# VHH binders against Ras guanine nucleotide exchange factor efc25 (efc25): the designs that were tried, part 21

Target 1, 234 residues: Ras guanine nucleotide exchange factor efc25 (efc25), of Schizosaccharomyces pombe (q9usu1r752to985)
Amino acid sequence: TPEEFASQMTLLEFDYLKQIPSREWIFRSWVSRDSRSAVRNYINFSNCFTYWIINCILEKKNTKARTAVISFFIQTAYKCLSLQNFSTLMSIVSALNSAPIYRLHAAYKLVKAEDIICLSGLREIVETKKNFSTYRALLRKAELPCVPFLGVILSDLTFIDEGNPDVLDSSPHLLSFNKRHRLADVVADVCRFQSSSYEMQSNTDLQSYILHRCRFVNQDLSYLFDKSLSLEPR
Short names: E, the ipSAE of ESMFold2; O, the ipSAE of ESMFold2 at other seeds; V2, 0.75 times the mean of E and O plus 0.25 times the DockQ between their complexes.

## First folded at step 18 (VHH; framework vhh_8emy_2)

Design L1 (from K1 with E101D; at its last look DockQ between E and O 0.68; V2 from the best seeds 0.69)
Fold by ESMFold2 at other seeds, look of step 18:
Structure L1 (fold): chain B 234 residues (1-234), chain A 121 residues (1-121)
Amino acid sequence: as target 1 above (234 residues)
Amino acid sequence: QVQLQESGGGLVQPGSSLRLSCAASGFTFSSYAMHWVRQAPGKGPEWVSSISGSGGSTNYATSVKGRFSISRDNPSKTLYLQMNSLRPEDSAVYYCARDLDWSGGSYWDYRGQGTQVTVSS
């Protein structure tokens, strides 16, 4: 069911989030890709999951079967929203917005109207225009437990150095203090999310299935786009 | 040690052109997608353009499409942004940024100090 899948993905993503040591936020261990980091491991899992969704849709040979998989993931993403799992939500919408999948108009035409309306709402949440303003507003209101999308957090950490340089350009100690204060606020917020837990019961078989299936998924977007063209020609 | 250094900004009149450069070192430049990101005073960072590691795929924000052109020269480890038909709304600090490698969007793990572009009225 979409509900069970969303619950187990939330537990998996939350486990990845919780295992990130505090030192990685301070030293930004993910920038040096020669070292292994828990943040990089989480990104790799998230990418594998996104491509797994794309592959699940494209391996179905008839249009009705592809529609069923698309509908399943729309419903899963909606449940992720209710669980405040923004990370899995982002991954699913990213897969459905990918070039190989977005163009499957015949399959999308068969999706129920209520699921299409739902997908439109989910797309508004993840829109990048206005610096993710909708997502940030939802995250600000979110109660614990919550799985935030780290891509926004990591990008924020990258750009903190440049806030308000006009008045403070002649005061290097104030610029350093302001930067450290904003960095500390971001890190504290992430630690807050790491400090709680979800109550849902683990389904070890389903979690193992997801992890195993994602590991060997085809991530060649050119190949996947060509496969999409063969399934639904222009 | 990752280094990114932007240059080529300046004060120009509307309709002018500028070419920004970004010198990269300390990593295998050709293995990373690269971005231009701009930030106006009091605003959050705004993604402008991206280019794949090989240079074969480019993308642009709607606000700059048709006016800006991103390119790279992998042998010299240099990223470029050709900006034509500049408007006052393009005034910002322009950063080159290294791609985070997270699918489905533009996210960054490193940036330079930026170069100021000011388009006067």
Scores: ipSAE 0.702, ipTM 0.877, lowest interface PAE 1.0, mean pLDDT 88
Fold by ESMFold2, look of step 18:
Structure L1 (fold): chain B 234 residues (1-234), chain A 121 residues (1-121)
Amino acid sequence: as target 1 above (234 residues)
Amino acid sequence: QVQLQESGGGLVQPGSSLRLSCAASGFTFSSYAMHWVRQAPGKGPEWVSSISGSGGSTNYATSVKGRFSISRDNPSKTLYLQMNSLRPEDSAVYYCARDLDWSGGSYWDYRGQGTQVTVSS
């Protein structure tokens, strides 16, 4: 049920996004690893989910079974796109592009042509070329509700331009004001995303299952790659 | 308190080499993947290279592969970028950036103030 999974993942991701208090955007609380921030909790969940997908594929001993799981997640990612859930979309494509999964050529060969075409389009969206230009264009066109991918936003905050060339004198006061203004624009965008709601009905059992399974996944990439080699030797 | 400070930039002729350094403090340097990111005037940041916490894995943007070499010295908490065969299009402010630890890509949670590299024609 890719549709149901996409809907519930969207609700889960949106709950994580909504839990981030405004002070974290201002003070960039995720930079310090001494205490866990709501942003860090979200990143950890997203990473666990990505690795959960990898584990789901690799635990299938049958090539056809692995193909079915790959197809399921391609279809899930496509539904996430229609829900404007870019965060889950990025996580799924990241998992499918990971070294342990990308190399499963026998499994990919069995994927239906329509799903392969779909995956190709999804990969274009998440491409990093021209500073994520495809993703940014889609995000600008998106209406609320929407779950943006925070990795791009957090990286943008890191590289906010400090100077304003229009200043006759490089006044520290004007430079600080310009940086504060651009920071405020990014924070306002994030707050805008946080202020809406998805209308989908929660499936508490499925959400609890996802949260539980994601917490306990194997994230050892060396182990996962070795498992991939055993399933599809060169 | 995280600190990153780049140095080693300058004005050079095409074909020259430069070695950039980044001094890190305020965090366990060896636990983090590190990146070099450059930004030319009026352009967005462009990822250049990354290196794993241990130094065992490196990656490069296609535009610099074969010309640039990233390395790190964990005891001295220093990141390096050796830049050979410099071209005018390599002109930019070069930043040392700490990895955000989000899987599937290169994302950053902290950067230094940058060092200017200018390759004049």
Scores: ipSAE 0.702, ipTM 0.879, lowest interface PAE 1.0, mean pLDDT 87
ESMFold2 (binder alone), look of step 18: mean pLDDT 82; pTM 0.826
ESMFold2, look of step 19: ipSAE 0.687; ipTM 0.872
ESMFold2 (binder alone), look of step 19: mean pLDDT 82; pTM 0.825
ESMFold2 at other seeds, look of step 19: ipSAE 0.701; ipTM 0.877

Design L2 (from K1 with G105S; at its last look DockQ between E and O 0.79; V2 from the best seeds 0.58)
Fold by ESMFold2, look of step 18:
Structure L2 (fold): chain B 234 residues (1-234), chain A 121 residues (1-121)
Amino acid sequence: as target 1 above (234 residues)
Amino acid sequence: QVQLQESGGGLVQPGSSLRLSCAASGFTFSSYAMHWVRQAPGKGPEWVSSISGSGGSTNYATSVKGRFSISRDNPSKTLYLQMNSLRPEDSAVYYCARDLEWSGSSYWDYRGQGTQVTVSS
């Protein structure tokens, strides 16, 4: 069911989030790409999951079956919003907006109107307009527990630097303290999210199924687009 | 270690052209999509353009499409941004940024120190 799938994905994503040691945030361990970064492991899982959704849709041979999978993931993403799991929500919308899937107009035409309206609302949340302003507003209001989307956090850490203050003069040591203060604020926010817990019951069989299926997915976007063209020619 | 070094910024008049360069080192340049991101005073970072690792696919923000051209030279590990018909609203610090390799919109795991572009009369 979409509810149970969303619950178990939330528990999985939250476990990845909790495993990230504080030192990775300050040293940005993911930049070096070594396999000992917990952040990079989480990114890899999230990418595998996104591509798994794409593969699940494209594996269906008839249009009605593809529509059913699309509807399932729309409903799952909506449940993720209710759980304040923005990471899984972002992954699902990214998959549905990917070139191989977005172009499946025949399948989307068969999706129920209520699910299309739901998808439109979810797309507004993940819009990048004004530096993810809708997402950031929701995140600021979110109660714990919550799974934030790491992509925004990691990009913020990348652009933490000398700001453009309104004051006429800025000294190098004042700018250095402002940078360290902003870094500390981001890290404190992440630690706050890591410190809570979800009270949902674990379904180990479903979690293992998800992890196993994600491990072996095709991530070749060119191949997946060609497969999409064969299913719905232009 | 990953390094990105931007250059080519300056003060120019509206309608002028500038060519930005970004020298990359410390990683397999051709394996990464690359981006140009700009930041005006008091504003957050704004994505400008991206180019695939091979250089075969490019994308642009609506505000610069048709005026800016991104390119790369993989043998010399250099990223470029040709900026034509510059407007005052293009004034910003321009950063080259390495793609985070996360499926989705523009996310970045490293950037250079930036180069200032100022368009004024």
Scores: ipSAE 0.517, ipTM 0.792, lowest interface PAE 1.8, mean pLDDT 86
Fold by ESMFold2 at other seeds, look of step 18:
Structure L2 (fold): chain B 234 residues (1-234), chain A 121 residues (1-121)
Amino acid sequence: as target 1 above (234 residues)
Amino acid sequence: QVQLQESGGGLVQPGSSLRLSCAASGFTFSSYAMHWVRQAPGKGPEWVSSISGSGGSTNYATSVKGRFSISRDNPSKTLYLQMNSLRPEDSAVYYCARDLEWSGSSYWDYRGQGTQVTVSS
C-alpha cells in the first residue's frame, strides 16, 4: 500500500541520513567523485529510487496499468509529506516530472482529479523559484522526526553569503567569522534532524525488496524516453 | 582539488552585453552538468542557467530566457554565459557551479568565488 511503502521508504532514507558522520558536513566529502562518502552513497540511492519509479511506470504496457502506478506514487508522496519525509517526496516528484513520464498524457488523463490536485500541490513544494521558499517554509514548521531534502542543505553549504555589495569595510576576519557561524548553524540543523527517530515498525522484507530493485535500474534517459514514445506516441 | 574561476564581470549600462567565463580544473569537466547561479545583495542564490556535460541540453530561468545564452567548450574546460540586454535587476555576483548529480532541479556541490556584474546608469 502507499502508506506502508511511504513508511518503509522513510525508515530507509532516515537510516541513510543517520549514517552521515559529522565530518562530512565540515569537509564536504561528497565533492570528490572518487570518495566513498556517506552523503554520496545516499545521493546514489536516491537517484536509483527515482529511476526505479520511472522504470516501474514504463514497464507497464497497458495505459490503465501505468495510471495505477502513477496514482500509487502520488499517494505515496502525499503520505511522505505527512511523515515529513521530504527526501522521498522530492524523488517521486522528480520521477513524475521527468521527460519520459511527464509526457504520458493518456495515462495522466485517467488519474482521478483528487490525485491530480494532490500532485499539483506537491509540485509547488518542489518549486525552485524564490530559492525553494515553499519547501523552506514547510521545513521551518516541521516537528521532529523529519527527513529533510539534502539537496537544499548541500547547496546552502556551497553558497555562503559572506558579503553584501552594500558592505564597504568588512574585515577578512569578520567575513571568515560569519562564514564559520553560518556553517555551524547549518550543521547544527542537520544534527538536530539526525537526533530523532521514527516510531514505525521496520518491514525488512519490503526494505530489502526496494534496495534490491533499485540496485541495477536502467538510468539511461535516452532509452527511457524512447520507451515512453513507443508506449504513447506523439 | 576542484577549482572554478569566474571572470568577465564589470560595471555596464542598461541594455549592454557581457560575456562571463569560468575556467575549470581538478575534475573531468565534460562529465558534469554546469550552472550559472547569481546572488544579489540580501538575497539567496538564484539559479540562472544550466548546460549538460555534452552541451546538448540547456535550460534557463524565466527571468533571463531569451537574453542569456549558456555554452561550454569542453576541450578548454571553460563555461560561458553570454548576457545580452542587461537590466539593473541582473546586478549580482555570478557564480559558476558544478552540478551535484542529484535528480531534480538545480543543485550544486561546488562554486567559484564569483564575478561581480553591476548594471547602472
Scores: ipSAE 0.493, ipTM 0.780, lowest interface PAE 2.0, mean pLDDT 85
ESMFold2 (binder alone), look of step 18: mean pLDDT 83; pTM 0.835

Design L3 (from K1 with L100I; at its last look DockQ between E and O 0.76; V2 from the best seeds 0.65)
Fold by ESMFold2, look of step 18:
Structure L3 (fold): chain B 234 residues (1-234), chain A 121 residues (1-121)
Amino acid sequence: as target 1 above (234 residues)
Amino acid sequence: QVQLQESGGGLVQPGSSLRLSCAASGFTFSSYAMHWVRQAPGKGPEWVSSISGSGGSTNYATSVKGRFSISRDNPSKTLYLQMNSLRPEDSAVYYCARDIEWSGGSYWDYRGQGTQVTVSS
């Protein structure tokens, strides 16, 4: 069911989040690709999951079957929103917005109106306009437990600086303090999310199934787009 | 030791052109998608443009499409942004940024120190 899937994805992603040691925020371990980091492992899993959704849809040769998978993931993403799991939500919407899937107009035409309306709302949350302003507003209101989307956090850490030059900026000491303060604020928020817990019961069989299936997904976007064209020609 | 160094900014009049450069070192440049990101005073970072590792695919923010052109020279490990028909609202610090390789969006794991572009009459 979408509820059970959303619950287990939430627990699984929360485990990835909790495994990130504080030293990675300080040394930015994910920047070096030849050093394995917990952040990079989480990114890799998230990418595999996104492509797994794409493959699940494109493996169905019947339009109605593809519609059922699309509807399942829309409902799963909606449940993720109620669980405050923004990471899985972002991955699902990313898969549904991908070129191979977005173009499946025949399959989308068969999706129930309420699910289409739901998807439109979910797309608004993940839109990048005004530096993810909708997502950031929801995150600010969220209570714990919560799985934030790490991509925005990592990008924020990348753009933490002494700020743009302004006419009042004459002190290297003040600039360094401001940068360290903003860095500490972002890290403190991540640590706050890491220290909470979800009360849902683990289903290790389902979690293992997801991890196993994600390992063998095709991530060749050209191949996947060609497969999409064969299923719904222009 | 990932390094990105932007250059080519300056003060120009509206309607002018300017070309930014970004010298990369410390990583396999051709393996990464690259971005230009700008930040105006008091505002958050704004994505401007991206280019795939091979250079075969480019994307632009709607506010710059048709005026800006991103390109790269992989042998010299250099990223470029050609900015035409500049407007006062294009004034910002421009950063080159390395793609974090997370599907479904533009996210970054490293940036340079930036180069200032000011468009005023």
Scores: ipSAE 0.603, ipTM 0.833, lowest interface PAE 1.4, mean pLDDT 87
Fold by ESMFold2 at other seeds, look of step 18:
Structure L3 (fold): chain B 234 residues (1-234), chain A 121 residues (1-121)
Amino acid sequence: as target 1 above (234 residues)
Amino acid sequence: QVQLQESGGGLVQPGSSLRLSCAASGFTFSSYAMHWVRQAPGKGPEWVSSISGSGGSTNYATSVKGRFSISRDNPSKTLYLQMNSLRPEDSAVYYCARDIEWSGGSYWDYRGQGTQVTVSS
């Protein structure tokens, strides 16, 4: 069911989040691709999951079957929102917004109106306007447990020398202090999310299924787009 | 060690052109999509443009499309931004940034120190 799938994805993603040692936030271990990094492992899993969704939809030869898979993932993303799992939510919306899937107008036409309205709301959450302002507002209101979307956090860490106009005329020492304070704030927030737990019971069979299916999925968007064209030529 | 160094910024009048360069080292440059991101005082970072690792695919923010051109020279590990018809609202620190390779969006794992572009009457 969408509910059980969302719960188990939340446990999986939360385990990846908890495995990230504090030193990676300080030293940005994911920047060097030559080193093993828990952050890089998490990104790789998240990408595999996104492409797995795309493959699940395109494997269905029947339009009604593709509609059923799309509806399943819309409902899963909605449950992820209620669990405050923004990472899986982002992955699902990314898959549904991908070129091979977004263009499946015949399949989307068969999706129930309430699921389409739900998807529209989910798309607003992931929208990048005003530097992810909708997502950031929801995250500020979120209570623990929560799985934040790391893409925004990692980008924030990359650009954290943003100064106020009234500090542009100040010494480099003051800018360095402000930068370190803002870095510490971002890291503290991540550590806060890592410190809690979800109370849902683990389903090891379903988690193993997800992990095995995500391994070696086709991530070639050109191939997947061509497959999409063969399924809905318009 | 990953390094990105931007250059070519300056003070210019509206309507002028500038060419920004970004020298890359410490990673396989041709394997990564690259971005230009700009940041004005008191604002968050604003994505400007991206280019695929091979250079075959480019994208632009609507605010710069038709005026800016991104390019790369993989043998010399250099990223470029040609900025034409500059406007006062283009004033910002311009950063070159490496794509983090997370599907579904533009996210960055490294940037240079930036180069200041100021467009003033």
Scores: ipSAE 0.616, ipTM 0.836, lowest interface PAE 1.3, mean pLDDT 87
ESMFold2 (binder alone), look of step 18: mean pLDDT 83; pTM 0.830

Design L4 (from K1 with S106A; at its last look DockQ between E and O 0.10; V2 from the best seeds 0.00; counts 0 for: pae O 6.5 > 2, placed apart)
Fold by ESMFold2 at other seeds, look of step 18:
Structure L4 (fold): chain B 234 residues (1-234), chain A 121 residues (1-121)
Amino acid sequence: as target 1 above (234 residues)
Amino acid sequence: QVQLQESGGGLVQPGSSLRLSCAASGFTFSSYAMHWVRQAPGKGPEWVSSISGSGGSTNYATSVKGRFSISRDNPSKTLYLQMNSLRPEDSAVYYCARDLEWSGGAYWDYRGQGTQVTVSS
């Protein structure tokens, strides 16, 4: 069911979030190409999950079956919003907005109107214009427990570290007092989210199924787009 | 603040060439893969091309492969799309976008106004 899938994804994503030690946020451990980090493990899972959704839709060989999968994930994303799981919500909408999926007009025509209206609202939340303003407003009003969207956290930390002209014009190891204060604020917010818990019952079999299905998915966007063209020409 | 500014579009005849550019600021340009995405009126966004952060790996949609060439100049923080043998179906607003690593290229962060390319006989 969309409800159970959303609940178990929320528990799974929250576990990834909780495993990230604060030092990784401060020292940006994920940017080293030779470093193993909890942030990189979470990023890899999130990417695999997004592409898994794309593959689930494209592996269906008839339009009605693809519509059913699209509707399932719209309903799942809606439940994620109710659970304040913005991370899974973002992954689902990213997959549905991807070039291979967004163009499936025949499949989308068969989606019920209520699900299309729901998707339109979810797309506004993930909108990147004005620096994720809709998402940030929702996050400010959210109570614990909550799974914030990792992408915005990483973007904020990267911009604070690398966006200052003094950093760009001088040695990157120099850190000003203002930079330290901004970093501390972001880290404190993340730690607050990490300190709570969801009270849902774990379904270990479903979580293992999700993790197994996400391993080794095809992430070649050009291949997936060509597959999309073969299923619904131009 | 992240900014992407597209330019170089215009009105051209079929078979013509055009070179688009995208000026990037507010992030470490060389750390991100970049994309060109286009959107025709009444249609959703269509992926056109991608390039790795170093510039060493490129990918193209089948509809443009062999006609379009993506490149980047990391020192100047500029992304390019060379478009040759333009066709009327290439008419669209073209956006540059950065790849947000967490999406694996499935979701694009495009923030500019885009640049209009119109190919008409």
Scores: ipSAE 0.034, ipTM 0.478, lowest interface PAE 6.5, mean pLDDT 81
Fold by ESMFold2, look of step 18:
Parts: C-alpha cells; structure tokens; sequence
Structure L4 (fold): chain B 234 residues (1-234), chain A 121 residues (1-121)
C-alpha cells in the first residue's frame, strides 16, 4: 500500500540520515574525489530510487497499468509529506517530472482528479523558485521527526563560507564570527533532525525488497526517454 | 583536493561584455556537470547556468537567456561564462560550482572563491 511503502521508505531514509557522522559536516567528506562518505552513499541510494520509479512506470506496456503506478507514487508522496519525509517526496516528484514520465499525457489523463490536484500541490513544494521558498517554509514549521532534503542543506553549506553579503564593516573578525554562526546554525538544524526517531514498526523484509529492487536500475535517461517515446509516441 | 579558481570579473558599464573563466583541478573535470552561481549583496545564491560534463547540454536561468553563454574546454580543465549586454542587476560575485550529482535539480558540493562583477552607470 502507499501508506506502508511511504512508512518503510521513511525509516530507510531516516536511517541513512542518522548514520552520517558529525565529521562529515566538519570536513565536507562528500567533496573528496576518491573518498566514499555516508553522505555520498545516501545520495547514490536516493538517485537509484528516483530511477527505479521511472523504470517501474515504463515497464508497464498498458497505459492503464502505467496510470496505476503513477497514482501509487502520487499517493506515496502525499503520505511522505504527512510523515514529513521531504527526501522521498523530492525523489518521487523528480521522477514524475522527468522527461520520460512528464510527457506521458495519455497515462496522466486517466489519473483521478483528486490525485492530479494532490500532485499539483506536491509540485509547488519542490519548485525551486525563490530558492525553494515553499519547501523552506514547510521545513521551518515541521516538528520532529522529520527527514529534510539534504540537497538544499549541502548547497547551503557550500555557499556559507565566502558568499559575503556586502555590509560595510572595518573588522574581518566580525565577518568571520557571522559566517561561523551561520554554519553552526545549519549544522545544529541537521543534528536536531538526526536526534529523533519515527515510531513506525520496521518491516525488514519490505525494506530489503525496496533496496534490492533499486539496485542497478537503468539510469540511462536517453534510453528511458526513447522507451517513453515507444510507449506514447509524440 | 578539489580546487576551483574564478577570474575575469571587473567594474563595467551597462551594455558591456565580460568573459569569466574558472580553472579546475583535483578531480576528473570532464566527468562533472558544472555551474555558474551568482550572489548579490544580501541575497541568497542564484543559479545562472549549467553545462554537462561533455559540453553537449547547456541550460540558463530565464533572466540571462540570450545574453550569457556557458562553455567548457575539457583538455585545459576550464569553464567559461561569456556575459553580454550586462545590466546593473547582473552585479554579483560569480562562482564556479561543481554539480552535487543529485537528480532532479541543480545542487552544488564545491565552489571557488568567486569573482566580482559590478555593472554601474
């Protein structure tokens, strides 16, 4: 069911988040060219999951079957919003907005009106306009537990160091203090998210199934787009 | 260690052109999509443009389409931004940024020190 799938994805993603050691935030371990990091492992899983959704939809030869899979993931993303799992929500909407899937107008036409309205709201949340303003507002209001989307956090960390707002000031020490304060605020927020837990019961069989199904999926977007064209020409 | 160094900024009048360069080292440059990101005083970072690792795909923010051109030279590990018809609202520190490789958007894991572009009457 969408509810159980969303719950187990939330537990999986939260486990990835909790396993990131504090040293990675300090040393930005995900930047090192040959190093593997807990952050990079999480990104790789998230990308595999996104492409798995695309493959699940395109594997269905029947338009009605593709519609059913699209509806399933819309409902899953909505439950993820309720669980405050923004990471899985972003992955699902990214898959549904990808070129191979977004163009499946025949399949989308068969999706129930309530699910289309739901998808429209989810798309507003993930929009990049005004530096993710809708997402950031929701995150600020979120209570624990919550799985934030790390892509925004990692990008924020990248631009704190010397993205100087131009305030006339004779003291470089005051500028350094302000930057360290902002960095500490971002890290404190991440630690706050890591410090809680979801109360849902773990289903290790379902989690293992998800992990196995996501491994080694086809991530060739050109191939996937061509497959999309064969299923719905034009 | 990953290193990005921007250059080519300056103070120019409206309507002028500038060409920014970014020298990359410490990673396989051709394997990564690259971005230009700008930050005006008191504002958050704003994505400007991206180019795929091979150079075959480019994208631009609506505010710069038709005026800016991104390119790369993989043998010399250099990223470029040609900026034409500059406007005062283009004034910012311009950063060369490496793609984080997270699907669904433009996110960054490293940037250079930036180069100041100031467009004033």
Amino acid sequence: as target 1 above (234 residues)
Amino acid sequence: QVQLQESGGGLVQPGSSLRLSCAASGFTFSSYAMHWVRQAPGKGPEWVSSISGSGGSTNYATSVKGRFSISRDNPSKTLYLQMNSLRPEDSAVYYCARDLEWSGGAYWDYRGQGTQVTVSS
Scores: ipSAE 0.641, ipTM 0.852, lowest interface PAE 1.2, mean pLDDT 87
ESMFold2 (binder alone), look of step 18: mean pLDDT 82; pTM 0.825

Design L5 (from K1 with N59D K65E; at its last look DockQ between E and O 0.72; V2 from the best seeds 0.00; counts 0 for: pae O 10.0 > 2)
Fold by ESMFold2 at other seeds, look of step 18:
Structure L5 (fold): chain B 234 residues (1-234), chain A 121 residues (1-121)
Amino acid sequence: as target 1 above (234 residues)
Amino acid sequence: QVQLQESGGGLVQPGSSLRLSCAASGFTFSSYAMHWVRQAPGKGPEWVSSISGSGGSTDYATSVEGRFSISRDNPSKTLYLQMNSLRPEDSAVYYCARDLEWSGGSYWDYRGQGTQVTVSS
């Protein structure tokens, strides 16, 4: 059920978001691959989930079965949009835009027009043009509760750290103050999202199933692309 | 500011070679895997090639394997795509993309205007 799946993914992702203490945003705890931070845990789950979608599609040997899975995730992503869960929406569209999946033209040909139109609209939201301008515009209009896309938050924090002018061209103390002020703005915005709650009944069995399935997913892009080629040779 | 600037495209005959460049700035270039993607008129983005942050691992779409070669020079923050034996079907705008660490290879950051490659008889 796309509606139930979207609801439970929203609760799951929101729990990951709420568990991130403010210090991790400030100290960028996720930068070290050896770090066992709440941010890193969330990143790992989101990556596993994206690849889980890819595997769900490619494990179907029948073209109609692959089409059904693609349609299921399009509808799930659309429901995530209505729940203002941009994180799951981004993960689903990323999986559908991945090289192994995007090329499945025979399967996509069988997807009904309504779902294709829906996917086209969802793809516009995830476009990176003008620094995710479409996504950011939607996020500014969003009321709570909302799950923002973590990738944009992490990108903004990284840009603040790397994008500062060279010391020769600017005052070191002004650079440090500006950096701290911009950091505080991003953190305050994240704290706003963390401060709310969704009113949906938790289905712990479904959530546990999702978490379990994600742990055993194949993330080997070369293998997945070769499997895609064997399913649709062109 | 994060910047990616593609160059090296042009109008060429079938069988020709071109070398595309992507100049990167505003981020730690060696920390990110990089991709080449292309977009033909009226079509969505098509993945072409990927390279790891260190340059030690590369991958290619089957349509270009053996003809295209991806490389990077981390000291100069430049990504390259050597394109040999060009075909009319290779005609597209070519973009370089930074891999957003969060999403692996599926969340690609397109920042430049791209460079047009046109292969015609």
Scores: ipSAE 0.006, ipTM 0.212, lowest interface PAE 10.0, mean pLDDT 79
Fold by ESMFold2, look of step 18:
Structure L5 (fold): chain B 234 residues (1-234), chain A 121 residues (1-121)
Amino acid sequence: as target 1 above (234 residues)
Amino acid sequence: QVQLQESGGGLVQPGSSLRLSCAASGFTFSSYAMHWVRQAPGKGPEWVSSISGSGGSTDYATSVEGRFSISRDNPSKTLYLQMNSLRPEDSAVYYCARDLEWSGGSYWDYRGQGTQVTVSS
């Protein structure tokens, strides 16, 4: 089940990635109030999925049940790494590192040693210190097909574009050919990832289930943290 | 270069107040929700508080609600945490974090060195 879930999430994430036209990367369409941008749709799905994982864990009243869900997602994330689906991998580890989930020490204590060791390695990949240096190193070595983590792409594009507002004024540093080459390099890398394909067979029922469940997820972090406290005090 | 620089920590007695600051640069500050996260020795990172990009919505961990107040000044690109009625259990290194657009609060982008708060009695 972790293997099939990882495969179908990879296909879903890749479909979202392929839908993004190049102009959205260049013009940063996700910043505008255009709710119809393909980047914004992908961001919304990814956020819903991350919070769906948190909700799946917190809806279990029994510590052993929460442990089973945590273990399932650790195994799913490991399979995502082997598929080079860094997007789903990041979402899962981020959910497991979120404040409501990270504090569930009783549940984590029951997770098998193999899964804890696996999670430790996955956490190194998602570490944000040094501007995601571990993730970036892995991405540079990755072969196609690959689903990169959108958050780093958006961060890089935002840094390049902050000195060039889409209004009357422009930053002098955007006249630098070095910065224009950086933008072109980021967009070219994204286009390269978009041009490949995964060979796995689609499971329409499972994909529809995931999309439906994500639509109804609670994303209120304060509520989720309070629920976490009630399940595992202290 | 995205930069976050925390300041305002120190050694204080229980019941004291401190105000932490986080100077942000290298990104459009008002476009991002911001968080305070703390880490005590031997523990993992612990969420403390969040504030929306506009400043219109705030959230707090139950352990600090009523004592801590998060705020931001978007023109000066500065995030604040007012900490009142400090307790020894509040002792930690405090980090400010940018919420990445991708995944909400759990994708915390904290790049600063943090500021040490020590409440000793």
Scores: ipSAE 0.006, ipTM 0.252, lowest interface PAE 9.3, mean pLDDT 79
ESMFold2 (binder alone), look of step 18: mean pLDDT 82; pTM 0.823

